# Ledger of designs, part 2: VH-VL binders against q9syd8

Target 1, 210 residues: q9syd8
Amino acid sequence: MSSIVEHVVLFKLNDDDVDSGKINSMVNGINELVNLDQVLHLYCGSIHRLITTTASDFTHVLHSRYRSKEDLNAYAIHPDHVRVVKESESIREDIMAVDWIAEQAPEALAPPLGSIGKITLLKLKENVMEEAKLEIMEVMKEKFEGIDQITVGENFSPGRSKDFSIGSISYFRDLGEIEAVDDQMKLQNDKIRDYVDDTIVVEFNVPSSS

## First folded at step 11 (VH-VL)

Design m2
Fold by ESMFold2, look of step 12:
Structure m2 (fold): chain C 210 residues (1-210), chain A 124 residues (1-124), chain B 107 residues (1-107)
Amino acid sequence: as target 1 above (210 residues)
Amino acid sequence: QITLKESGPTLVKPKQTLTLTCTFSGFSLSTSGVGVGWIRQPPGKALEWLAVIYWDDDKLYSPSLKSRLTITKDTSKNQVVLTMTNMDPVDTATYYCAHRTYYYESGTYLFDYWGQGTLVTVSS
Amino acid sequence: EIVLTQSPGTLSLSPGERATLSCRASQSVSSSYLAWYQQKPGQAPRLLIYGASSRATGIPDRFSGSGSGTDFTLTISRLEPEDFAVYYCQQYGRSFTFGGGTKVEIK
């Protein structure tokens, strides 16, 4: 099947004037970008749960999908996108982005309404060899009961990834399904921990309507 | 070949209004993701940002100077104009205009090209 | 709000030596919003580094930047005669704050 490009951005948003509405304006402005021809799927919202060793308290997440790197680039320089970035720079305290190719696109590009998204980003130890990266990604691709879809890949955009080089995204029916697989996830983590310096895990709610 | 050049008076009296023009080439203020800003540097001191205007006519001003500043553009002439009211000797500085643009590689806007600057002296 | 403190104020070195310049923020600043500028007497600032570590167009590879959180560093691996100047760090994005500068002078 056809490949897609996954785009993940983490934001730390902080508005000194809580009544300004700038955070909501940014989130709404980003979500309207789903209407661009280049975009297969896009959602931006608040992070439900964050586990990180980076000490950055990311507050919001963007996940989007594209047919190709060219379409991702066209989105990035699109006039509507660069305007949203300009208008929101006053509240963007920190940003991070990881991009990868999913060699096999999920059956449904938009996840089920009301599901839970889980993003896992890895920073690998220095000198981890290519064979080990492939092994790590094969371990992470394992699909457990309750996982609706999963993709994993190596980052191709190093400029703002903060040295995180592997990303994955999974969708679950609800929060209980994530908790039900905790033991399997711990075993998965045990298999790869010797290669990993840092991990970021983000969980977020897929809205009931897109 | 982005270039910017500041022009205007080099000497003003206290309480007068300063008007500076930035004339530029190698880019257009009609291009999405582009702006022009003004920064000043008092003699021997650090740089201080004043204002920026973007292609969509959005404007930002330094909070401490906002009541004294007006920034406008004329896209057809490739010009940006800064007006600063109620000049005082402490406003003596070199005034720079600078190109501001979106850098995809960082996901942020940057001041990357600056004019040579013009020294404005405020004295009685 | 955010204050950028550069140290040392003056760094006296000879050509060929390594220069290490520090910029410390009063609160955490994203590396994505940290820049470095070089300014020679009577000249406009020149952008050296953006995003804490990315070199601007035409900047020699002897200039490098690093850091995160509150602590950022500009390194000049081997000083050339033209590198003796004042260097400023800048936080941009939410606000436009410049550090007080570090003067790198000939010893």
Scores: ipSAE 0.605, ipTM 0.804, lowest interface PAE 1.7, mean pLDDT 88
Fold by ESMFold2, fold request of step 15:
Structure m2 (fold): chain C 210 residues (1-210), chain A 124 residues (1-124), chain B 107 residues (1-107)
Amino acid sequence: as target 1 above (210 residues)
Amino acid sequence: QITLKESGPTLVKPKQTLTLTCTFSGFSLSTSGVGVGWIRQPPGKALEWLAVIYWDDDKLYSPSLKSRLTITKDTSKNQVVLTMTNMDPVDTATYYCAHRTYYYESGTYLFDYWGQGTLVTVSS
Amino acid sequence: EIVLTQSPGTLSLSPGERATLSCRASQSVSSSYLAWYQQKPGQAPRLLIYGASSRATGIPDRFSGSGSGTDFTLTISRLEPEDFAVYYCQQYGRSFTFGGGTKVEIK
């Protein structure tokens, strides 16, 4: 089974001139990058719900998928991408990124339209052993009824991750499906809590159509 | 190997316009994601950013100095030119040009390679 | 406007000692937009650290950066003779602000 690279970026966007349209221009410019040959899937949009006690008030999320680290790098240095970054630097108040390899690609690389994405990022306690990291990721990979797809992995890009080292992304068809697994997710979180210093959870809506 | 070198007058009279040229090698300003900026350092003071020009001719100026600054490029000569009007003794500083580029590892643009600088003294 | 205050102003140490340099911001700065530079007399500034903790190309591992929010640190684990210089922090991104510098000099 083929692996993929998951790329998750959290942005705190702040435009001092609310009429400038710079936030919309950035989001639209990033979403147009889905058409690059390197990109298997890409979505950028507003965060619907952020659960954290320590992270910045992130406002927007990017989730994208690539065949390889080389394709992620080619996306990053692509002329269209570096132009979007340059043009949006004035509104980027904070940024972080977590990248991981999903050992088995989901059957559908693009999530269902109208679904809800849920990203979980973990910062582990110091001196967590490699065996414990594997245990944590096996627990997080558990797919409950209601989860359409899930991937989990260890971050390979330490320079942007703010010490968050494990990431996961799940997609649900609707809000009721998230509520239906709420108790199971609480138990899952309890199993790993002793290893974890901090957690960021992001929920966002995938548009129903273009 | 990226190198930059500043050239221009070392002594300027008050009210004159300073023109500095940055000549560089090891990169091209036709390459997407590349720019050249100017930073100065008055004697005994902190570094102060002045301006940057990018491959697509987009320009950014220090807000406090923008009415006095103009930055231009000549891609075929590998040169960037800074002009600064109405020079004053407080503008005495070492002026640096620097390479600016996108770093995937940070997801940001950085000033990574600098010229050796040129001291410009404004007489009083 | 963000002000970066570096301390101490001067740090007098011997080769082999550990140097700890502080950079404090007047308001919170994303660690993703914090850099450190080294400058020796008569020489160009040299990028050491970007993104608060990432070493630039060719920078030896005795240099490390850390911090978040308003407090950032550059550490030189074991000073070499070539490390005696002035060090500047910089925030970049939305705006460009440099700290006043810390001079590391031989004791």
Scores: ipSAE 0.702, ipTM 0.855, lowest interface PAE 1.4, mean pLDDT 89
Fold by ESMFold2, look of step 11:
Structure m2 (fold): chain C 210 residues (1-210), chain A 124 residues (1-124), chain B 107 residues (1-107)
Amino acid sequence: as target 1 above (210 residues)
Amino acid sequence: QITLKESGPTLVKPKQTLTLTCTFSGFSLSTSGVGVGWIRQPPGKALEWLAVIYWDDDKLYSPSLKSRLTITKDTSKNQVVLTMTNMDPVDTATYYCAHRTYYYESGTYLFDYWGQGTLVTVSS
Amino acid sequence: EIVLTQSPGTLSLSPGERATLSCRASQSVSSSYLAWYQQKPGQAPRLLIYGASSRATGIPDRFSGSGSGTDFTLTISRLEPEDFAVYYCQQYGRSFTFGGGTKVEIK
């Protein structure tokens, strides 16, 4: 498999009735969608750490993978998916989504259990040219020792992205691996900082067991 | 293609119960991701949502009016019925039914197609 | 309880002019759950814009929406005779709230 579609959704979930269990029901309902034929990988869970100055206080993240845009579409309109959306609308205070093509699929589509996922979304300054966009993505694609996998791409779904146009996801085996690349990540950030209006960084834990 | 039409009495006395029927075509209320809602508009005023019923028989009601509202469906007849008790002159409005469906492009449900509405006057 | 306040209440313009309509929310609302409707006299509302900026099926590209947080805008780039109507913004999803409307009328 040479390329895949990455799908990232950030949710701000707020339940007016804290005893209702609706947040857990939504998260469980979304995770059950991993069993759909169209889905190569899917995980939904709590955000462990969110770094941004301008985005909503997002609480939960979905990351999923598809063979094609057509399979992503089939997932989105699937009866099981539209039911989960309907049943959870009362707790969805905010939502955004970023979708991109990863030109080279990772060797393992599902990350190792116990991994830490890191999503970076960029909103670029208005005057950023196409050449600079390519440069930004080349900088972000750099894989340091300690990163299990990384994909990066330009968003193709502008209607849900809140003007964030570049996304990446990487997986680390644990927090020690993230700390080991801290200096390299700071250098990477410095290289692109002048092009960027806003950044969302999300870290989440892939469970060690189901 | 999708069409909805409201029917029922146009004149109701205070304290009576209003029953409105929405008859629709171009979709089925047995289809996953589909619902039908009711919205009203008092003359010269803003629209106010009343209720919605979904394909799986899940129902939502306006919190301020829920004690007076009942929504039901007859999927085989392509009909949705709204009942509103204890009518008052303040309830004079045009009542619309509307198709509600999941929009892939936004990831949300929307009221996209509406009936022409029926004016219900509540007077002595 | 979210309140949507539309301004101006009335916008008097000539055909060919640009119309800019404002919808302000009392609390931050997700752009994913913000819609605009057009209502001509004696007719049902017509969905124009959903998700703050996406045009519904059959809506001409002279209609555009924008905004986030508490401030949302509907723009009609060049008014046509059929565009003189009342426009409502709506927040949907967690709750179903409509603004009070902006009437766009011929000057």
Scores: ipSAE 0.671, ipTM 0.845, lowest interface PAE 1.5, mean pLDDT 89
Fold by OpenDDE, fold request of step 15:
Structure m2 (fold): chain C 210 residues (1-210), chain A 124 residues (1-124), chain B 107 residues (1-107)
Amino acid sequence: as target 1 above (210 residues)
Amino acid sequence: QITLKESGPTLVKPKQTLTLTCTFSGFSLSTSGVGVGWIRQPPGKALEWLAVIYWDDDKLYSPSLKSRLTITKDTSKNQVVLTMTNMDPVDTATYYCAHRTYYYESGTYLFDYWGQGTLVTVSS
Amino acid sequence: EIVLTQSPGTLSLSPGERATLSCRASQSVSSSYLAWYQQKPGQAPRLLIYGASSRATGIPDRFSGSGSGTDFTLTISRLEPEDFAVYYCQQYGRSFTFGGGTKVEIK
């Protein structure tokens, strides 16, 4: 498999008015979607850390992988997915999604159990040239030590992304590995700072067992 | 062709319960991804969503009015019923029912077809 | 609660003119969750635009939607007599809230 589609969804759930049972039901319902034939990988869970310059807040994250845009579309219209979208309406306060093509699929489509996922979304400033976007993504795709896998791509679902146009997802062995690359990441951010209007960084834990 | 029609009393006394029925055609509430909702509009004011019911009998209510609202369906009759308790003159409005369905391109549900509405006046 | 503010409240124009209607959200809304409705007196609201920029079935191409984040616009390139109505924007991100509406009236 040469390329895959990355699908990222961020949710903000109403903590004050939401029944914990409803949240769990929704999350479980979403995670059950992993069993669909079109889905290569899927995980939904709570956000461990959120760093953002945007006014939006998020509490939960979904990451899933597909063989193609066609499979993503098939996923989207599947009755089980349609149902969980409906169920989310009762408890969500905010939602956004970013989709991109990873030109090179990672060796393991499912991230390691017990790993930590890190998602970076960039909203670029106005009038950023296409060449600059490519350079930004080139900078972002650098695989530091401790990164098990990383993909970067341009969002192809602008209607859902709140103007965020570049996405990246990395998986680390543990939090220590993330911390170990902090300085390198800062340098990376400095390289692209002039092009970036807003950023969302999400860290989440992959369960140690299914 | 999807059509919806609201029916019920046009005059309600304060503190009484309003019961409205939406009768629809062109679709079924047994179809996955389909729902019917209620929206009201006070005279000269904006629209306000009230409730929605889906094919699987899942229900959603306006947070501010939840305690006063009940929505039910009779799939076999193609009807949805809304009840609203403790009516007040402030609840005077045109009440609409609307078809709701999933739009895969948008990744969300939409109210895409509406009834013409029924004016309900709350007065002593 | 996401509040949608529409402006202007009333837009007086002549047939053939361009109409520009604004809908501002109190917080960022995904474009997919923004819709526009047309309502004529005594009639049901009609879905006009969904996903901020997609025309509903049967809607003429003179209607267009644009915008993202907090600012959305409905444009009628050339007003037809039948276009004089009230237009509402609606968001689906958090619950379902509507703007106050813009009345497009004949000058």
Scores: ipSAE 0.815, ipTM 0.909, lowest interface PAE 0.6, mean pLDDT 94

